# Designs tried in a protein design chat: VHH binders against Gliding motility regulatory protein (frzE). Part 29

Target 1, 240 residues: Gliding motility regulatory protein (frzE), of Myxococcus xanthus (p18769r270to509)
Amino acid sequence: DISNEVREQLDRVESDLHMLRDDAFRFVRRNDDGINTLHGNLAKMADHVAEARLVPLSTVFDAFPRAVREMSRTQGKEVDLVIENADIGVDRSMLGDVRDALVHLLRNSVDHGVESPDTRQQLGKPLNGRIRIRVRVDGDMLHIEVEDDGRGIDPERLRQAAISKRLINAVQAAALSEREAIELIFRPGFSTRDQVSELSGRGVGMDVVKRKVETLGGSVGVSSRIGRGSTITLRLPQSL
Below, E stands for the ipSAE of ESMFold2; O stands for the ipSAE of OpenDDE; V2 stands for 0.75 times the mean of E and O plus 0.25 times the DockQ between their complexes.

## First folded at step 20 (VHH; framework vhh_7pa5_2)

Design bb3 (from aa5 with R30S; at its last look DockQ between E and O 0.65; V2 from the best seeds 0.62)
Fold by OpenDDE, look of step 20:
Structure bb3 (fold): chain B 240 residues (1-240), chain A 121 residues (1-121)
Amino acid sequence: as target 1 above (240 residues)
Amino acid sequence: QVQLVESGGGMVQPGGSLRLSCAASGFTFSDYYMSWVRRAPGKGPEWVSEINSEGSSTYYADSVKGRFTISRDNAKNTLYLQMNSLKPEDTALYYCAAEPDMWGYSEWEYWGQGTQVTVSS
């Protein structure tokens, strides 16, 4: 019976189609799982690579005590350097820039922050100045603070300097909060020595430090009080 | 009015010596780092030497290290540069520059008119 044969053929075809469908679904599921696993593995690998790129900040800090002593000695100053959490890691690619930034900050603290022993005695301060480098991790960000117990930053002097440089007028200067006035140190054109100053190894302005930190995806902040000292805070990604 | 007035320049033979002075007025001299900067004909300005506000620290360009000595007298509001073993390449207009002693600030605020130093046989 031709009709029965046709029916049987149709049933076979239907069965085959069902099998193919099931195989296709299994294939898609398997591949989906595989892709997810691969993505997971790639993420883990990325994390491992990121971790492998981290180097202890001590690599940079180890040279600082000697440097600070030398800088201080030449100025007739005694400065104690205290470093906290030097074991925290930083991306290797950032080490150079971080080092440069910190050296600049330390130099500023020694040169312009910490008073002479005679001045400190007159002020009732310990004879030895203190610079503290404090490192902490906050989420995915690295915080590096450089604190001195020196003379601090005078916002009024900065206002006057900004006026003198014609960066702002007297009205604008007067309108600045103390914080804003202190932040003038980061303003382009405020602390920029011309090319001549770059040759001296002196005169890198805080604007350069800010630019470097920002290029790394970070930020820089300043807090200061007259007579109490200054704190510069660098916020940097822990990993790039 | 702020003034920086350089003096002591002149013509000397190679190996000779000069002493430059910079008289400051119109600002608190003791609150400033002081520098000597020179400009030779056809060249850009070159930093020569710097002294901190207290006079306890001195810095020199490599080109003048061991030959030049910077000093200051805050009581007299005067900056000095003793130049020994002068060379023809030291020929330049020498400027006195003043930089406020402030944390995070790095700029010469005041300049003199310069004094000419010529080293020639």
Scores: ipSAE 0.573, ipTM 0.738, lowest interface PAE 0.8, mean pLDDT 88
Fold by ESMFold2, look of step 20:
Structure bb3 (fold): chain B 240 residues (1-240), chain A 121 residues (1-121)
Amino acid sequence: as target 1 above (240 residues)
Amino acid sequence: QVQLVESGGGMVQPGGSLRLSCAASGFTFSDYYMSWVRRAPGKGPEWVSEINSEGSSTYYADSVKGRFTISRDNAKNTLYLQMNSLKPEDTALYYCAAEPDMWGYSEWEYWGQGTQVTVSS
């Protein structure tokens, strides 16, 4: 019978289509599983290569305690430096820029942050000032904090300086929060002494430090309390 | 009313000495780093020397090291520059300038009117 034969052929075609569907699904799943495994292995290899390029921050930080002692002696101050986690690594290409930025921060803390022993005694502070460098890694970002226990940064004096330099007017200055006023130290054009020719040994303005850090893909933050001290935080990618 | 008033300039022969003074008023002198900056004829400003707020640290441009000595007397609100072995190239108008002793802010906020130093034979 011709009708029955057609029905049988259609049943076979349907069965074949189901098998092909099942085979196609298994092929796609197997391929996806293998690709996912390969991606995972490649990611691990990339991590190992990036870690091999890292150099410990101690390579440049080990000179800082002596430098701070010399800065302190010339300023008639007593300052202790504590460095934490300098064994943490950073891309070799960043070491010079990190060193330069931190030297500037340390200079500022010794010169302008930490008070003289006489003043510290009057304030009820330990006679030896303290600067702490603390390093940590959070994900792919390196955090370097430089903290002193000095006089802090006066936001009102910074507002007034910005007004006198005509960077902002009095209404704009009054609208700044305390933190925004302190961040004026990073504003281009705020510190202009670094542009005078033949000035040596003085260091650079904080806007230059910020620009250098941002060129490396990072950021700079500041936190300060009058009478209690200041903390500058550099955030940098650990690898470039 | 902030004022910085320089004095002690004048004419001197090469090899001579002069002592400049800068009298400060209208601000807390001991809260400021003090500098000497000079302007030679036809040139821009050139930093010469600097002293910290307490007077414990001094800094000099290479062109004057060993010949000039900066000092300050915070009780008298006065800045000094002892200039020895003067040369014709030291001829300039000399200004004192005040910079706040302040974290993260580097700016000469106050300037004097200058005192003329002329070194020629």
Scores: ipSAE 0.649, ipTM 0.794, lowest interface PAE 1.0, mean pLDDT 87
ESMFold2 (binder alone), look of step 20: mean pLDDT 89; pTM 0.888

Design bb4 (from aa5 with S57T; at its last look DockQ between E and O 0.59; V2 from the best seeds 0.60)
Fold by OpenDDE, look of step 20:
Structure bb4 (fold): chain B 240 residues (1-240), chain A 121 residues (1-121)
Amino acid sequence: as target 1 above (240 residues)
Amino acid sequence: QVQLVESGGGMVQPGGSLRLSCAASGFTFRDYYMSWVRRAPGKGPEWVSEINSEGSTTYYADSVKGRFTISRDNAKNTLYLQMNSLKPEDTALYYCAAEPDMWGYSEWEYWGQGTQVTVSS
């Protein structure tokens, strides 16, 4: 009799344990599904937030035509600014830095790129210079190109400047390809105006532009040919 | 040999005028932006004025705007600074500096020894 009672009790306990096990499994499954759903929702939300943070580059570009016109006129130059794909979005958090970088590039193109009308006439170029800003998306990256049809960059002058600054010796300078020589403009110490240049608003070197772009997770490139002009390419993440 | 030689400095009373000159030699003067930079005692260098390679565009610090005029004569390889309405705060050693007119390059390559300007009663 006692044995039967004990057996019955054991059977009950076993049954209860089985139920608990099943409940535990169901709980784990539901939680796993819930976690997966949550992760999915978080990912979607992140995407939505990223999209919501995108602002058209036109917000930055809208001021550029006037700025370029003013800069060029003061120098007796006429420069046409052409902007392509201004509707492409950029992260709002990057707008300020992108603007600053582009302004710097435009200034360089107007000041040091585009020749005077007289010089352009002598060279058989259109009297008006042209700066083109092109925007494109390549995968997850935003590409912004600033192209001028000016005098271009002389690699030999840059080599000489680097030697003069004792950044490289003559042998090293001679060993540089044209591309590498042009890329010297990004080298730290090459175009560093001391604190004095910051006061003039003109003294920001291309190394600063590079640093800013890199801080944003991007990169900067340059291509140039003497007499044909220069192109600076900013590569930036489309979303941070 | 590259040389920048400043001249025209001196002592003047407040409200007075001076004209500084910088004679350049040893490099292609017309290919450079030229600037005046000054250093007052106990202070860091201060940019004063800049002129483009062609002489068509000039820039001024706010502190000297309307009082100073920068000019250049490329035929004579000379940079000038006309300073009017001088103030005691303008007292400094004034340097001529040359920056190559190159895309993406923003640094003075050559400096003069400076000329002293003293404005005092």
Scores: ipSAE 0.595, ipTM 0.758, lowest interface PAE 0.8, mean pLDDT 88
Fold by ESMFold2, look of step 20:
Structure bb4 (fold): chain B 240 residues (1-240), chain A 121 residues (1-121)
Amino acid sequence: as target 1 above (240 residues)
Amino acid sequence: QVQLVESGGGMVQPGGSLRLSCAASGFTFRDYYMSWVRRAPGKGPEWVSEINSEGSTTYYADSVKGRFTISRDNAKNTLYLQMNSLKPEDTALYYCAAEPDMWGYSEWEYWGQGTQVTVSS
């Protein structure tokens, strides 16, 4: 019959539609796989370009032993410098700022951290003070620790200074933990001496170092104990 | 109650000498770097010299190097500036200033009122 013929045509149309649907699904899956592969390959290529831009920290760290010797001689102190993992690289564009920040930290440790040999003898410490720079990578972040075995940073003196400068009141100062009080060294406006010309070459206030590190996309931390020394940690992205 | 009191200024002929003193009280003198800063009338401050807390290291501005000698006596809580070969350019009000010997903190916390040094003719 004639109705059988119409029914068979409709069956054929339905079959064609199922085939088109299946073809569309396969096309979409292949396209998605290709996009994901391309995305992955582009990410790998970006990583390789970033790695090619890295320059070893030793290019700036190799001058530090001489600099610390000069700083120590000027101050009448004996200071040994130990540098670990300087072959780790950082984006070339960051080298100057990293060097400058670390010189400030080294200057502070020699000038204000490490005690004179006579004082160290009275305290039962080795006559030679010690500064250690250690570099490590944690994910995409570079960690640089600068540690000395000097007198440490006195949180109570910092609380009192902040009160005197009217940055906080006595109630606020008492509420600060020791760590929070020590972190006052990073507070803008806390150190102001750098505004007078012909200043000596001693270390600067840490607000300058923090600002520079933050401009590079990083952060700075401090840990200290009176009589035992201080550690400053710079965290920086390894590449821009 | 912190006090820094300068003395020893005066009028002197070019080529002459003066010795300035700065008597400190109300704080632990031996824990501070000490500086001399001078200011001519109508001009900004000019750092002159500095001595570390124990007195072992001294620093001088180029304009005074070789002519001025900074020293301190921690038993007497007193800072000194021996000024030789004085020039008219050295005429200024001379202040002593105290900065704590502290990691990461750089601030002249205490200042004296100054002592006048006048080098004329």
Scores: ipSAE 0.611, ipTM 0.776, lowest interface PAE 1.1, mean pLDDT 87
ESMFold2 (binder alone), look of step 20: mean pLDDT 88; pTM 0.887

Design bb5 (from aa5 with S106Q; at its last look DockQ between E and O 0.69; V2 from the best seeds 0.62)
Fold by ESMFold2, look of step 20:
Structure bb5 (fold): chain B 240 residues (1-240), chain A 121 residues (1-121)
Amino acid sequence: as target 1 above (240 residues)
Amino acid sequence: QVQLVESGGGMVQPGGSLRLSCAASGFTFRDYYMSWVRRAPGKGPEWVSEINSEGSSTYYADSVKGRFTISRDNAKNTLYLQMNSLKPEDTALYYCAAEPDMWGYQEWEYWGQGTQVTVSS
């Protein structure tokens, strides 16, 4: 049968076409797998380079005890500074911004947080105030806490200031939790003193500190208890 | 009603002295840092001096250090600026300004209307 032989030839051709299709799909999948492997290896190399660029925070923190001492002398206060885990590293490119942010926090704690020795004696507190910087790593994020044992931050005073500056109305102010009210210190337009003169020497507002930290991919938090002190927490990626 | 009222300005010859006062009312004076800020003709504001809420620490711009002395009397709600060895460049309208003694809040909330100091022959 001659017609039967033609059918057999067509069956073989169809089978060959199916194999070619399967081979083509297999080739495409292997290329995708290879590309994914290359992306994975490049990501690992980038991680190793980033870790090698880490520099210990002590590089900039070592100057803080002297700075706090000078700030304290100027204010007629006695303040002890404790720094914990400064051997933890961050990307070198962030050191300046971290230093500048922490200097602003330290100055606020000395100037406005820690009470005078006379006031601390009246309150039954140790005459020496205390500021503590603690560093820890949680996953990919660096946490830097700056804590003082001063007077704390009064959320009601901040609500009133924000109303007076017309940043919020009374209904909005009443709706804020205590922590949200304290976070007003980071709000744009809340502190504007530094606009008067570069010669005033008082630095930048806390909203600038928050924006800098956010530009680095981080966040800023605050907690405070009247009479017991305040804690500011900077959260930053350890590397870019 | 918050008020800051400066006084004690006037005309004086170079080398002379003036004592400025700023009487405060309508707020809790002892809870505020107080500053003197001046504005010379044709110039922007220039910070001159500051004193903390207790009066225990004082700060001065380099241009006035050694010649001006800031002080406060919290019992009388009054801020002072003793100005000695006055120079023509000290000619300006002098304002007192009040900033709350608060963590994280840097704002001169209240200003006076100013008192004129003129140093010329």
Scores: ipSAE 0.605, ipTM 0.768, lowest interface PAE 1.2, mean pLDDT 87
Fold by OpenDDE, look of step 20:
Structure bb5 (fold): chain B 240 residues (1-240), chain A 121 residues (1-121)
Amino acid sequence: as target 1 above (240 residues)
Amino acid sequence: QVQLVESGGGMVQPGGSLRLSCAASGFTFRDYYMSWVRRAPGKGPEWVSEINSEGSSTYYADSVKGRFTISRDNAKNTLYLQMNSLKPEDTALYYCAAEPDMWGYQEWEYWGQGTQVTVSS
């Protein structure tokens, strides 16, 4: 009977379709698991690569004691450099920029922070100045602090400088908190020498340091007290 | 009023010497780093030399190192530049510039009008 044959054929087709559906679902599940595993492996690989890229900050810091001694001696100053946690790693790609930033900070501390021995004696300070570099990891961020025990930053002098440069008026300057006044050092146009300053090796403004750090995904901060010294804090991602 | 007045420029033959002076007034001279900057015709400004506020440290561009000597007298509010072994390439308008001795501040606040130095045979 043709009808029975057709029915049997239909049943076979239905069965085949069911099997195909099941196979398709299994395939999708397997692939989904595979994709998840792949993603997991990629993440792990990324972590391993990130770790492999880390280089101890000591690689940068090893040259600093000599540099600071040389800079200070030429100025008739004695400056002790203390470094803490130099074994902490930083991304290799950031090493150059970090080095440059730190050298700039150290130079500022030696040149403009730490007083002469005579002045320090008059102030009742130790004859030797001190610069301290502290490194800390906070979550995924690296914190590098450069602290000097020098003369500190005078917010009023910065206000006056800003007024003189016509960056702000007297009313605006007076409205700034001490912290805000100190932060003027990072303001574009405030401390930047034109191309001429770059030639002296001393002409890099703190705004450039800030830009460089920000380009790396970080931030820069400053705290200072007159007569007590200054602290610059660089916040950088530990891994890029 | 803040003033920086350069003097001592002139015309000299190659190998000659000049001494530039910069008289400062109207600000606390001892609280400033002082620099000489020069500008040759058709060229941008070039930093020449710098001296710290106390006069204990001096810095020179490579082009003038060994030939020029920067000094200052804080009692007289005067900056000096002794230029020896002058070359035609040293021909420029020479400016004195004052930079406040402040942490994180890297800019000349005051400029003179300049003194002309011409080195020619």
Scores: ipSAE 0.587, ipTM 0.744, lowest interface PAE 0.7, mean pLDDT 88
ESMFold2 (binder alone), look of step 20: mean pLDDT 88; pTM 0.890

Design bb6 (from aa5 with M102S W103S Y105S; at its last look DockQ between E and O 0.00; V2 from the best seeds 0.00; counts 0 for: pae E 21.6 > 2, placed apart)
Fold by OpenDDE, look of step 20:
Structure bb6 (fold): chain B 240 residues (1-240), chain A 121 residues (1-121)
Amino acid sequence: as target 1 above (240 residues)
Amino acid sequence: QVQLVESGGGMVQPGGSLRLSCAASGFTFRDYYMSWVRRAPGKGPEWVSEINSEGSSTYYADSVKGRFTISRDNAKNTLYLQMNSLKPEDTALYYCAAEPDSSGSSEWEYWGQGTQVTVSS
């Protein structure tokens, strides 16, 4: 019966179509899974690459004890350098800039922060000054603090200095909060030529440090107390 | 030769007053920030007060705020510390110290020999 044969054929075709549909769905699922796996692998690879780019800060810090000793000796000062968490990683691409910034901060602490031994004795401070570098990670940000136990920053002196340098007028100076007054150190033109690091021959001011850090997507902060010392904080991305 | 000579110290009762003087010589006094620093028995030295080169700005430790007044006479090359409402804890050897105004240096360049202040009933 031709009709039965046709029906059987139709049934076969329908079955075949169903199988093809199922195969197509399986194929799409498999490819989707494959794509997802690939994306996952790419993400992992990206993470691995990012990790591979991290270099311990100790690479930078290893030279600092000697540098601080030499800087201090030339000024008749003795300064102890304490470093905490030197094993924390930083992006290799940032190492140079971070090093430069820290060298500048250390120099400032030695030159302008830590008092002479005679002065420290008169103030009841230990004869040896102390600089502490503290490193921590907060989320995706690296925090590097450079703390000295020197004379600290006098906001009023900075106001007066800024006026003298014609960076601000007396009214503007008086309007500054204590914090704002301290932050004057970051203003262009505030850093005197005397901060010419013998090492670089270029007067690198705190404004340059700020610019460098900001270029890296970070920020710089300062806290200080008269007679107790100063802390400069660099906030940088751990990875670029 | 640079000299800083403190005077005016002595013994007073609690609540009393003293006026310290520091006579400067051998350097350009008007170009220096001047400070008083004290050392109490058994304690480390303590910064007390500072005055800028022009005498227009003054600073005080929290322990002496409202009680002590620093001043200077550049014509006489003399630094002063008016101490009112003296307390036994103010007993110390008081030093005069000088820092250059222009250097922003982290040190006092010159020191006196000190004058003794004793507050006792």
Scores: ipSAE 0.012, ipTM 0.229, lowest interface PAE 9.8, mean pLDDT 85
Fold by ESMFold2, look of step 20:
Structure bb6 (fold): chain B 240 residues (1-240), chain A 121 residues (1-121)
Amino acid sequence: as target 1 above (240 residues)
Amino acid sequence: QVQLVESGGGMVQPGGSLRLSCAASGFTFRDYYMSWVRRAPGKGPEWVSEINSEGSSTYYADSVKGRFTISRDNAKNTLYLQMNSLKPEDTALYYCAAEPDSSGSSEWEYWGQGTQVTVSS
């Protein structure tokens, strides 16, 4: 009677409570599994999207032989340009900045690196100077090397230029190692007067190149031997 | 052949609205959870919203809750995202993604190409 009705109601409540408990447990577990799965899926998507945005560096490198020819003619020099691995891609949003940085490096090599043919003959070098651009990928980083076989960078000239520009005093200059002295080319203010002035109304130096590359999350290095040439290395993330 | 095609992106001013669509073909749309994922310039992907296969449950990232509404029309095989009160931070490439409605480990099997949303004055 009343006892049976109450018993039936308690059985229904008990069943409902068991189902609610089971639903709550499944909800907690699903959210934990979902978070881990979502993290993995987002990582996979990031890889695919990054690769789809890549554009071959040849898109901008194809203009470089013309540019080097014109720069060389203006300076009375003979320069061969070799480009390796231009099929490697970079994020299209970075393409203009990469092009601009490399044009400045190429101009520096033609204008101040490679010697005239007469000077090269006297030094026992091939009459045609050489500039080589090499690209490689290491992990998610691009390495772009611009190498010339020119006169190299003289650390003592850089020490003296930095003193003249009031960037360091004579005591500081004498304390620099050869490598540190060569890296003076990247100091803010070092190049704005002496290396990059043009009648076209733009002044661009190695400090500007370095800042641009660092804004993209990369770095710039230099290696040089007097009489043997110089190498500037750009390290950039392949995608942003 | 599976295909997900997003549309409806564009440029709007802050506070404006957009409605994104994702047309699906080549699979049984009603058997899949559908999601929107976005990628802002210079950032990694961010999950935005998800809707279960029947459309009865919706989920949102905290950054968009109350402003965005996900919906689906299983008769038309189409996923939607209504985006209101848009902010500059919502600027991104928006993708739709499909995940099977099944228990166990799951991952997005199919992805669209993305549609660009830009919020700027």
Scores: ipSAE 0.000, ipTM 0.098, lowest interface PAE 21.6, mean pLDDT 79
ESMFold2 (binder alone), look of step 20: mean pLDDT 86; pTM 0.853

## First folded at step 21 (VHH; framework vhh_7pa5_2)

Design cc1 (from bb1 with E54Y; at its last look DockQ between E and O 0.62; V2 from the best seeds 0.00; counts 0 for: grease 24.8 > 24.2)
Fold by ESMFold2, look of step 21:
Structure cc1 (fold): chain B 240 residues (1-240), chain A 121 residues (1-121)
Amino acid sequence: as target 1 above (240 residues)
Amino acid sequence: QVQLVESGGGMVQPGGSLRLSCAASGFTFREYYMSWVRRAPGKGPEWVSEINSYGSSTYYADSVKGRFTISRDNAKNTLYLQMNSLKPEDTALYYCAAEPDMWGYSEWEYWGQGTQVTVSS
């Protein structure tokens, strides 16, 4: 009765196969747990590296009060600078470009925004003009606002310039809202003077600032009211 | 009708002096930064000097610092350039250019036709 011995061997083989299957599943599960742990640890390391790359904006902004004072003295004006939330960090690789962009904005506000003390007195404004830099983070985007309390940006003057340059006709210019007219300062080819030089002590065209900010993955906006001042907003990713 | 008219050019020996004038009309002079720009024979334009709208700030190219003095008279709508210690390399056609005193907008909107300065023995 040889058939019983064969059946017993088949039962033993089946049992062994079940054990091997169970062992294989446990092996795969244990290694899968290890892989998941490794993935989690790598994610934590990536977070730590990203945080280590952030440098406070104060490393750049701390020089601005002296710079504004010197710009103001050159122009015969009195201007105070207020900086808010400079402890917020940005990717180290962007610091130079952020500094350069902000220097351009500050120069424009001192040179062309804030009025002379005599004019401010006649207008009933505080003798000292004010420029305010405010930083905030919204999601992964950094917002830097540069606001002055000067004369503002005249949209009609910009409409006339655009007509003169044949970028738009008079009907198109009249159809622009005040916001749209002010946005002309960002238009390529609108400001054509080469002003990267230190020679004039003057601000530069906003197209240069916009290009630098866009190279960093950001954007630039403007808001202004005649007699009350202007605000330029830079929006940048906090890290690249 | 906007017009910028330069005058005061001429021939002068090295070390000599000239005073250039630029008479402006057709726009509100005191609302503009004013510049002198020169073009030497066979060369492109070179910025020389600039003065802000109220005359409180002046700027000069390195090549002319200490020798040239820019000034303006807003009552007479006139821009000036006093050129002292002239050198042969100052030989050029000198233009007056006007740029609005305006946030975020940098453009020489108006140009004159130029006045010739020749510095030669």
Scores: ipSAE 0.601, ipTM 0.781, lowest interface PAE 1.1, mean pLDDT 86
Fold by OpenDDE, look of step 21:
Structure cc1 (fold): chain B 240 residues (1-240), chain A 121 residues (1-121)
Amino acid sequence: as target 1 above (240 residues)
Amino acid sequence: QVQLVESGGGMVQPGGSLRLSCAASGFTFREYYMSWVRRAPGKGPEWVSEINSYGSSTYYADSVKGRFTISRDNAKNTLYLQMNSLKPEDTALYYCAAEPDMWGYSEWEYWGQGTQVTVSS
């Protein structure tokens, strides 16, 4: 009876489908564990690779004392460089950019921050200026602070400069807090030395530093007080 | 009113010398980095030399290094440029520019009208 044969065939097919389904579920479960294990292993591997890529910041800092001395001497200044926590690691891929940023900050501090010995004497400050680099890890972020004990940043002068450059009007300038006024140094177009000064390595604006740090997934901050000095903070990921 | 007035320009033969002066008024001269910038006909501005606020550090473009000397007298509010061994390529309008000595700021705030230097045989 053709009908019975067809039924038997259908039953076989249904049974086979059930077996295949069960095998598929078993396969997925087995592979799920494997995939989870693989993901775990990959994560561990990523962590290990990240750790292996860390290089001590001292690699960058080792050249800074000499550089600061040289820059200071040429200006008739004496600046002490203090570095704290130089052993903290940074991703090797960021070393060059971090170095460049820090050199720029140090240059600014020596050139425009730290006063002349005569001025410092008049102000009752130590004759020698001080720049301090502090490194700390906060969670997954690296904090690098560059602090000088120089003249600080005058927010009113920056407001006036911004008005003069037509970046903001007088009303806008007056509305800025002191902090916001100081942050104008990071604004594009605020420090634009024509292309000619870029060739000399001089006149790189803080906007460039900010952009570079941001490209690395970080941020830049500034705090300053007139007569007390300035602090620039670089926040960078510890690992990329 | 802020004023920068350049003087000392003129016509000289190749190999000759000139001394430029820039008299500053209307601002605190000692608080500014001072620069010389020149503009040749048909060319863009070219930075020539810079001196820090205290006069202790001087910088020069490669094109003028060893030939030009920048100096300043803060008591007289005057910037100088001694130009020796002048070449035809030095022919330009020379400007005095003043940049505030400010952390994180790099821009010339004040400019003079310029003084013409012509080096021609």
Scores: ipSAE 0.591, ipTM 0.754, lowest interface PAE 0.7, mean pLDDT 88
ESMFold2 (binder alone), look of step 21: mean pLDDT 88; pTM 0.887

